# VHH binders against Origin of replication complex subunit 2 (ORC2): the designs that were tried, part 36

Target 1, 363 residues: Origin of replication complex subunit 2 (ORC2), of Arabidopsis thaliana (Mouse-ear cress) (q38899)
Amino acid sequence: MEDIENIEEDEYGFSRNYFLAKELGGASKRSAHKLSDIHIVDEQELRETASTIEMKHSKEISELMSDYKTMYSKWVFELRCGFGLLMYGFGSKKALVEDFASASLTDYSVVVINGYLPSVNLKQVLLALAELLSELLKCKRKSSGSLSKGQETFPSRSMDDILSFLHGPQSGDKDCFICVVVHNIDGPALRDPESQQTLARLSSCSHIRLVASIDHVNAPLLWDKKMVHKQFNWLWHHVPTFAPYNVEGVFFPLVLAQGSTAQTAKTAAIVLQSLTPNGQNVFKILAEYQLSHPDEDGMPTDDLYSASRERFFVSSQVTLNSHLTEFKDHELVKTKRNSDGQECLNIPLTSDAIRQLLLDLNQ
Below, E stands for the ipSAE of ESMFold2; O stands for the ipSAE of OpenDDE; V2 stands for 0.75 times the mean of E and O plus 0.25 times the DockQ between their complexes.

## First folded at step 15 (VHH; framework vhh_6fv0_2)

Design r02 (at its last look DockQ between E and O 0.29; V2 from the best seeds 0.37)
Fold by OpenDDE, look of step 15:
Structure r02 (fold): chain B 363 residues (1-363), chain A 127 residues (1-127)
Amino acid sequence: as target 1 above (363 residues)
Amino acid sequence: QVQLQESGGGLVQPGGSLRLSCAASGFTFSNYAMYWVRQAPEKGLEWVSTISTGGGSTYYKDSVKGRFTVSRDNAKNTLYLQMNSLKPEDAAQYYCARGVEPGFYILTKAPSYMDVRGQGTQVTVSS
């Protein structure tokens, strides 16, 4: 039992380190090119350019894909054991996951969610899953001779009602599940806390198994401990494909152009929403200050403390430091020394992004 | 058969407004993100706007931001583009298009993913 816990910590640590290493490895040549300098390449130009990119190392990639194929049986076993599969690594994983599903999940109903799209209607997904589950359960009842006729027509049910249905009686049959494949569970359509909570609830259903991909290093920030360990129950699989993001990229030309700051803002919003009201208020003070003083290196820490204390958001320096630690851990705040040698706090977001964050926090 | 039919184009003066409509049929409209694209004379196809399946998320080309508003009525299977403060450079054939992929699908029932575009509606901006 002890050995399994250590492997999970090491895998979590490794995944974190991988994403950090990718961030750190990219840190060397800070291209001074502002994202604003990225000419929003016309979708057509992007497609054309993407089509001209010769896959380097095609042989090695093919061998890698062949190696992954040998793991498919293991992945199926893990799903049968009640784990969710989280696929991470460089490159589009769509083709790999679809190949896996098509080759190895033929005995199961598979629902695919394209989370990289601008929006996904999760209610419709849940309805479809409920219908599939109903059919699956009917087929099993017929095979067991129990003719219970209940055509439960799913009327316009709330998401909660549908989820309640999906949580249905735990059948002891480990092989009776629907597989939900999520291409980019960290995609723009699914990043919001409500969507993630819905997916987490869905994943906790006895007849549902999730296979999901992530491409963002900060994707784990979308989940709390309960979501990860009790609901999703993720097994992390490092499966770099080096495949171009042809499909995912086509839908994000605006996100790539606008996206780093906007995505960062959204990520920031998610993190901020998870903070205590006082933590949020402390951040608001900082945000308001930065917006009011765009030419400054940030808000002096002492000034933030004074302002926060005056407004009764913090009672002590220790309390403030606790909030600041959280902010720093989530990269919501950076520290810089000003000309006077004072430690200043700044939010590494554009003024527009900060304004949007403030609007989101006030809702 | 999947069909998209655009309407509402016409001649308008600079600074004027038009409202385009796109009627969708032959598919579950609410399961697809919808797009507006345009093609000006001697220019390639240009993306204008995208709206999510539920309409909760909207995206715009920078040049039309603040002037154009995309919306949809899933009950009516209709996509809209409100165009305000029209400029001469906005003159083009406007098309509605279905997203390449649905928001979700059942693998065993996966339809062939084809981009479907309407016949378009002409927008002319002239003094």
Scores: ipSAE 0.451, ipTM 0.589, lowest interface PAE 0.5, mean pLDDT 81
Fold by ESMFold2, look of step 15:
Structure r02 (fold): chain B 363 residues (1-363), chain A 127 residues (1-127)
Amino acid sequence: as target 1 above (363 residues)
Amino acid sequence: QVQLQESGGGLVQPGGSLRLSCAASGFTFSNYAMYWVRQAPEKGLEWVSTISTGGGSTYYKDSVKGRFTVSRDNAKNTLYLQMNSLKPEDAAQYYCARGVEPGFYILTKAPSYMDVRGQGTQVTVSS
């Protein structure tokens, strides 16, 4: 169907549209003095703007939703061809995607993953998919003579075994698949590399078709080139709804406040383990300082240099700056200024997540 | 703990009307979509109606559309079902249910994501 070039064009268009959406909150740039403040203010202004637009333009929004319904047949065709569908744009896409699944995927089994919830467990999703597929294959084999009762549940099988079963040979009828809908594939509980790799492998299974939504501008950073071009095979659909985040909004802020501490720390630990031992030790100094000084806005950069040099983890400011650049590139550290105007470094994780991270690094 | 208590059932003649109520406690009622389901003897649960958290969207099974009206009063933590033009086929035990948001679910019309907790209220249509 589409070549790789069309997928690249969709990704480029998506990135441009996300940048334009950020620019709609231009007042937030001036009202925010710090990097973390800018992010928070942008999110609040975006949500308030969406709500205001909804109140003023209810008729136009309803017409827009009706227009999306005319696209459902095309979306079904794209899924049958093996593409993943990725929905993006202003406002909650939950109602739109649920309406699509309920109206147009009635001939298929559909599993919905609420990616905005902290309780998502992908192994349990895989087990449920395997059981559904087993039931579908049993019904298709009904015309065979003797049916063997050799089915086995997958409670003790590895994720690899389950995924291998889901990737099994397609029967002659190409309509033998289960659709998986992921609300907020970029949700906080799904951001770790292991979860995203599992979803990418799931998307590449012959019996699986994937529909997902995203809300964060940084969502494409979750995927490497193999995941995007060989596994997800996304078709990008811009579907602004301007609908409020009545459901997702309750859980998005609560997840950020209540923290999936072990999953967040595990993701950070994987990134840190790719760094040199001296780089890891410099980060540990910052982490321990932040745990010891919860009332401060981070560790002054000069103090980190002095502490790192005293422990022989760095020999010069140049070496420290190299480590700090790596930390910033992976978003492990943020820079801000304290009340005295000094440049300070802070780890944007909860104290519990930092403690778990230190435990993981010491092994 | 979560409680749902149905009331308002009774005996009515064909063509008559009843108004069912469901009192909710132990949770923030306004945060949940609510459902009416019913069960006739020796049948499974059958979905009847759905109402959104604020009451702005309502949905009905085709066989009751135009005859039944679902509503809610979030200040009183109460869900309602106005049933008009009742038929013998409407006779059943009626339950209200709270929407549950699991981490994942299978998209079906079956109420696998609905939380039914009450004793229900019996609706009987005499002919």
Scores: ipSAE 0.357, ipTM 0.509, lowest interface PAE 1.4, mean pLDDT 74
ESMFold2 (binder alone), look of step 15: mean pLDDT 82; pTM 0.839

Design r03 (at its last look DockQ between E and O 0.32; V2 from the best seeds 0.00; counts 0 for: pae E 2.8 > 2)
Fold by ESMFold2, look of step 15:
Structure r03 (fold): chain B 363 residues (1-363), chain A 128 residues (1-128)
Amino acid sequence: as target 1 above (363 residues)
Amino acid sequence: QVQLQESGGGLVQPGGSLRLSCAASGFTFSNYAMYWVRQAPEKGLEWVSTISTGGGSTYYKDSVKGRFTVSRDNAKNTLYLQMNSLKPEDAAQYYCARGYVEPGFYILTKAPSYMDVRGQGTQVTVSS
């Protein structure tokens, strides 16, 4: 046990250094200054190198994937022992993890969470898990006389009650468990502390086993030591795939650099559509300002506040700052000081991409 | 109203092929994982195959792996099952089903009680 925990701590340091080359934006650079003192590589150079690797070394990449398949039996054994599996490395792990699930987890119930999407309803995930476990245990019949429109046994229960049910009696014979696969546990839908606390509690449930992937260099900052060593109980697996982020690519900078103007605008529109109407309208004000002022370095934050308040999209600076934090977290907006020292906001898209984005938001 | 309509069944010889279709309406098809299930006479429902919302991931019962291929066309709201090398034990009424969960996650279970079966199904009969 202590050797397993020591290995996990060592991999934390490795994952921070490895993922700094994949991050884009000032927030990761500020974090690197406080938590690690490493060199940041150019994102454009990394993307060009990754593309070249895929073209020139297709045989070696295919052999690497075949090697990972030989590990599937070990991964199943580790899950049965109660460990979580955490997959990290360059390139999309989605296809690898799905192949593992389809080849080796066919005797288990599997729930797949797409953390790369802008939103996931974790309460509904917990409800689905509770319903699955109830069916596997073949306990009492589901409530009769209740609504038949897809409302199930646990809709009125708190998350605490659902988690208590999932953490039922431990089985020495491994009677029943459900495997939860989380693509991009560090993704935008799951990045907040509340979601991570819920996932950590879920992973500690006796009937639950967790497999997850990460892509962001700051993923270890999502967890405290108790979450890592007592709840997630990660075994870290370095599984570089060099695969493109075809499905996840909406939310990762490596894919955005390779996209077209229309693809970039569509990616941003998907993220914006997950925000409240007021948040979308605040962003539209910034976008329209930037289109009408192409020679400026962006819109002063004070001007955005005044315009947004005049239209009743925000009631205070705190509300505006909440929207700006969401924009920055999704890399929709960058900040810079103008010549007067005022904070200015900039959408890092071409004028054509911004026009397309505004058209897409009206759909 | 959510509707699922299966078609494409019929009588085939052992080793033959069929392609089943499932037309979906009344919901946003691309937001849901989809399933194929089947029911043989005097047996319960049996899971056959699952496909993810975008079609990028597919899953099969061991006994059909390599012979059956599930696919979907989200532009046409249609789910497909290509069945090759059919065996007498594949004879059954085939149904498509919708997942019960939100688009941000989906369930890969072998328990048909968590699959939303709404159509009449399509019969597959294998001679001898």
Scores: ipSAE 0.249, ipTM 0.555, lowest interface PAE 2.8, mean pLDDT 73
Fold by OpenDDE, look of step 15:
Structure r03 (fold): chain B 363 residues (1-363), chain A 128 residues (1-128)
Amino acid sequence: as target 1 above (363 residues)
Amino acid sequence: QVQLQESGGGLVQPGGSLRLSCAASGFTFSNYAMYWVRQAPEKGLEWVSTISTGGGSTYYKDSVKGRFTVSRDNAKNTLYLQMNSLKPEDAAQYYCARGYVEPGFYILTKAPSYMDVRGQGTQVTVSS
């Protein structure tokens, strides 16, 4: 028993050291070039240029990918054994995990979570999973001749109730599970402790199996010991792909783009496009107000609530606050107090940028 | 405006092949999982295939597995369905459909409940 614990620590240490070595190996040449000297190339130009970069070592990478394919049966077995799979290594792992799911998980229901997106509605994910599980269980009952028509109506729509339903009776059937693929469990939308806890609870369900990727070296800090060993039950797979982060990186410019008002607008557009229709509509109200009132400090929060409620975009102040939190987190909205002491919301974009944004959202 | 336009349907003999195309416009095609669904006469809408946003994951109805291949070209905003070894039971109106974008997730195996937009469809007829 002692020997297995030491191997896990060594593997964890090795993986950490590998990531650190790669980070540290890049750190030695402190290029005297100030970040300010980096001509922030237009993201589009960068993407276009990046697309023209011939992948060095294409043959070796192809061989590597072929080698990974030989592991797919093992990964399926591990899932059947009740482990979660955690994919780590340099490069985008999205294509690899998707290939694995497509090739080897065809007999299972598969739900994909794009955690690299700025917003993920976990409640909706859980609801969808609950529906899938209900169907799966119904099909199994029909095959076993057990006619019990229990319409397990999801009684309450709370997250806890849904999770409780998903936890369900432990079935001894190792092959009766839904696979949840999480692209970047350490992604911005999933990094918060509540989301991680929800995912951990989800992973502990007998009929759920997680396959997740991470790209941040500090991703393990998101989890406590209980989450790792009892809930997620991760098997770590080192699967560097060296593939560009073409999809995952789309949202990174927010951190690097102290850049031009134009870049901010583009980033805003991307974020807004990822929002729910109601979230977009709430933002549109704010944007329209700001365009109509250029001399004001912004739209009073109470007015936004009234307007949003009137149009049935929000049902409660809590719902609005959820949208506002998301807007603020993405720096789409700033809060100021007006002369009357009221909290006002302002979009930190030029009027032209806001107009363009509205055009893009209406497409 | 979001638009999906299917093409490539027609009359084919049993055992024949067709390639369907779906041209997408009015939205960021690469951000959406795409679906093929079909509706035979006097039958309901049934799921045929799903493809992930990047095209790396593909899912098929059991009855079409090994015969149909879904693919996409995100640069061209086009979805494809290669249909081989067609059977009379495959005769239907085929629709391209966009997955409902709840931010950040999609279901690969259950299209009818999770699509929001579909095209006008293209007719596939299989007859001797």
Scores: ipSAE 0.303, ipTM 0.573, lowest interface PAE 0.7, mean pLDDT 81
ESMFold2 (binder alone), look of step 15: mean pLDDT 81; pTM 0.836

Design r05 (from m02 with Y112W; at its last look DockQ between E and O 0.47; V2 from the best seeds 0.54)
Fold by OpenDDE, look of step 15:
Structure r05 (fold): chain B 363 residues (1-363), chain A 126 residues (1-126)
Amino acid sequence: as target 1 above (363 residues)
Amino acid sequence: QVQLQESGGGLVQPGGSLRLSCAASGFTFSYYAMYWVRQAPEKGLEWVSTISTGGGTTYYKDSVKGRFTVSRDNAKNTLYLQMNSLKPEDAAQYYCARGEPGFYILTKAPSWMDVRGQGTQVTVSS
């Protein structure tokens, strides 16, 4: 019993030391260079240039990746034991985790969540998982000769209802689980408390196993003790890859680029591109309206609903509100009341920026 | 406009090979996992393969494992399906499909597939 407690302290100590080392390593020589001294390069140019940078130590990195591959069987075993895997270390871990999934999780249903995106619809994720679980359980019942109760369709269930379903009867079968891969559980789409709580609840389900990556040193601050020990049940794996954040980084506004209306438009475009086609179309309606009515306080919400419904982009007010919530969360839309007291929606961009944004969305 | 265009289908003999292509436009291709699905006559839509956004993760229907290979070129906005050792049971209209950007399922095509092309016909006959 004493030996298990010491291993936990050492693992916690190592993770703490890693984060501390990262914090301490960052205390190196405060370059006296002011950000103002940096020739602001166009973000695209910077990205292009960055893509041309040859990776140093390619051989060593390859060897490191090969070493990680030898651990895949262990990772699978840990998942089977009911642990979540938390991958941390310098560099993008996306490719490593994907390789692991492809090589070692082929016998399991796997759902991947891209938390590095600006937005993720967790309700849809849960619905998908519920469907997968239902199928998995049906297959097991058929093999055991038990009569399949009817297809529970989940069309209108709340997140709580879906989660309750996912918590279902604890199966003693350690191999009966769905794996959820989360690229950047600390990513912008997932870092909010509600999302984290949802993921924690999900992870506590007997038929769910999480494999997640983190890139922020403060990622553990997202979780309380209950989440960590009772829900996620994380095993920490230090897996530095030194791989560039080519995918994850696209969604981070370059601090150096934040100054221009053009950059805001580009950022908006990136966010919008991550939305559903219907979400994009709803936004286009709003954008077109604003361009055609520059002297107004924005488009009335009711008008947006009518227009969106007419074009079959939304089926209900709830659907529209979901889009609007997303727009607001990403600061793509602001609300203002007009003289009549009606709630109006406006895009906080210049007309030129909106025009450019529409051009980018139509490409 | 978001568009997917499949090509490369045709008539092949049993044991033959085809390479399907899907050209994507109107969206950031690299942000989306992609699916191949097929529909045989008088059958429903069937999942064939999933490929992750970066192409590092690939999953296949059991019946096509070892015979089919999905790949993608994000620079060209193109999805591929190499089909080897084709069987009569593989004859179908093949579709490229895009799911939701935030998540994807490796083991099946989601019911909420947002975008699919017109498809390309694969016929396997002696």
Scores: ipSAE 0.605, ipTM 0.823, lowest interface PAE 0.5, mean pLDDT 83
Fold by ESMFold2, look of step 15:
Structure r05 (fold): chain B 363 residues (1-363), chain A 126 residues (1-126)
Amino acid sequence: as target 1 above (363 residues)
Amino acid sequence: QVQLQESGGGLVQPGGSLRLSCAASGFTFSYYAMYWVRQAPEKGLEWVSTISTGGGTTYYKDSVKGRFTVSRDNAKNTLYLQMNSLKPEDAAQYYCARGEPGFYILTKAPSWMDVRGQGTQVTVSS
């Protein structure tokens, strides 16, 4: 506990650890070992610690995993009661949560969100949930002997409209809900306040049940009391697996680090380094333009093509469009129209983050 | 410029086996969950299987569970479907489809699923 108070260069870090202790507070509040272990989390430390513990305790880890499987029916009951399930503990929980969903949630529709990826389009998640619920409600009405003619969910509807549909009244004589599994609800794609507020609203919808995992000890700082106690309604399950981060670690942008400008830029740089050198150079042209023109809505697509072709980074419009598709798939770039009606490309990062990204990319 | 190309279909006897392939290009394959769907004559698309982005989680329509195995090789940008113990009801045009990056539906193919290829015909004779 004394080491937690001595984190002097990061007062946000101290408040973060105090908040975590308060929210996890029952048994953890009195465990000095557990509090000291929470202090040491980052990507490198997590990997090294996981591998060492796995080697020393292989049979005990296997017993733990078997014990978790015996709890699946209780977890389903908790979901039926309206609780969210929050899985925390050392090691990757991805395999455990996936096994639970595949083995025990097949009576429900299941949607899986991969929060460890660089980006997730939450509007598309909500649209998928709305379409799935609409199909389920038609089947339930059919079994009651009526076929309802009603409004279908439309792709152009606002997130508020979609959430209102998902919170609609329950039908007849049985609950109808969809389970949403979120791997790393504290992950880089989901960590911003707007995404967390959307997820909290989603979890409060009458047709939705949420199962999530966290890896970052500061994850509860993402939530205020309303989100935790009235919307997510978490039951907290300590499920250390000591498993390596085989999938999550490939993408590297874990929420285990502080969400600084440097961490956002490092996350983007890692994604960009997975692309071809020409793709990276096209992105750099856009980034440099955006820094030089802070008052504009982005770079016109035609100007990016001309600059990229002049520098031999692309041979054709088709090649440029391929790179732009990659950028959009990773949410590195957004398309919008400026005040003149031209299609423009925008990097949704602050100028400071873009500067750091360019430094990291040239490393 | 997203492309999906199915192959490996053909004519087999009941109880036979086929291995379908789906070659993907024009997108970052490892970011997408992938689906197999099929269409019999005068029927709509029917979901067959789902595979997660890393390949660690698979799920199947009940009628094919235990007989079909979906897999992927992210280094080769290729999706596979091993079909064993084929029945006449499995005869259909088979398509692969990609989902949305960052999420997927485990138990069903969504309507927003992206089917782009010509498919590959599986025919179970006699």
Scores: ipSAE 0.563, ipTM 0.778, lowest interface PAE 1.0, mean pLDDT 75
ESMFold2 (binder alone), look of step 15: mean pLDDT 82; pTM 0.834
ESMFold2, look of step 17: ipSAE 0.526; ipTM 0.768
ESMFold2 (binder alone), look of step 17: mean pLDDT 81; pTM 0.836
OpenDDE, look of step 17: ipSAE 0.589; ipTM 0.810

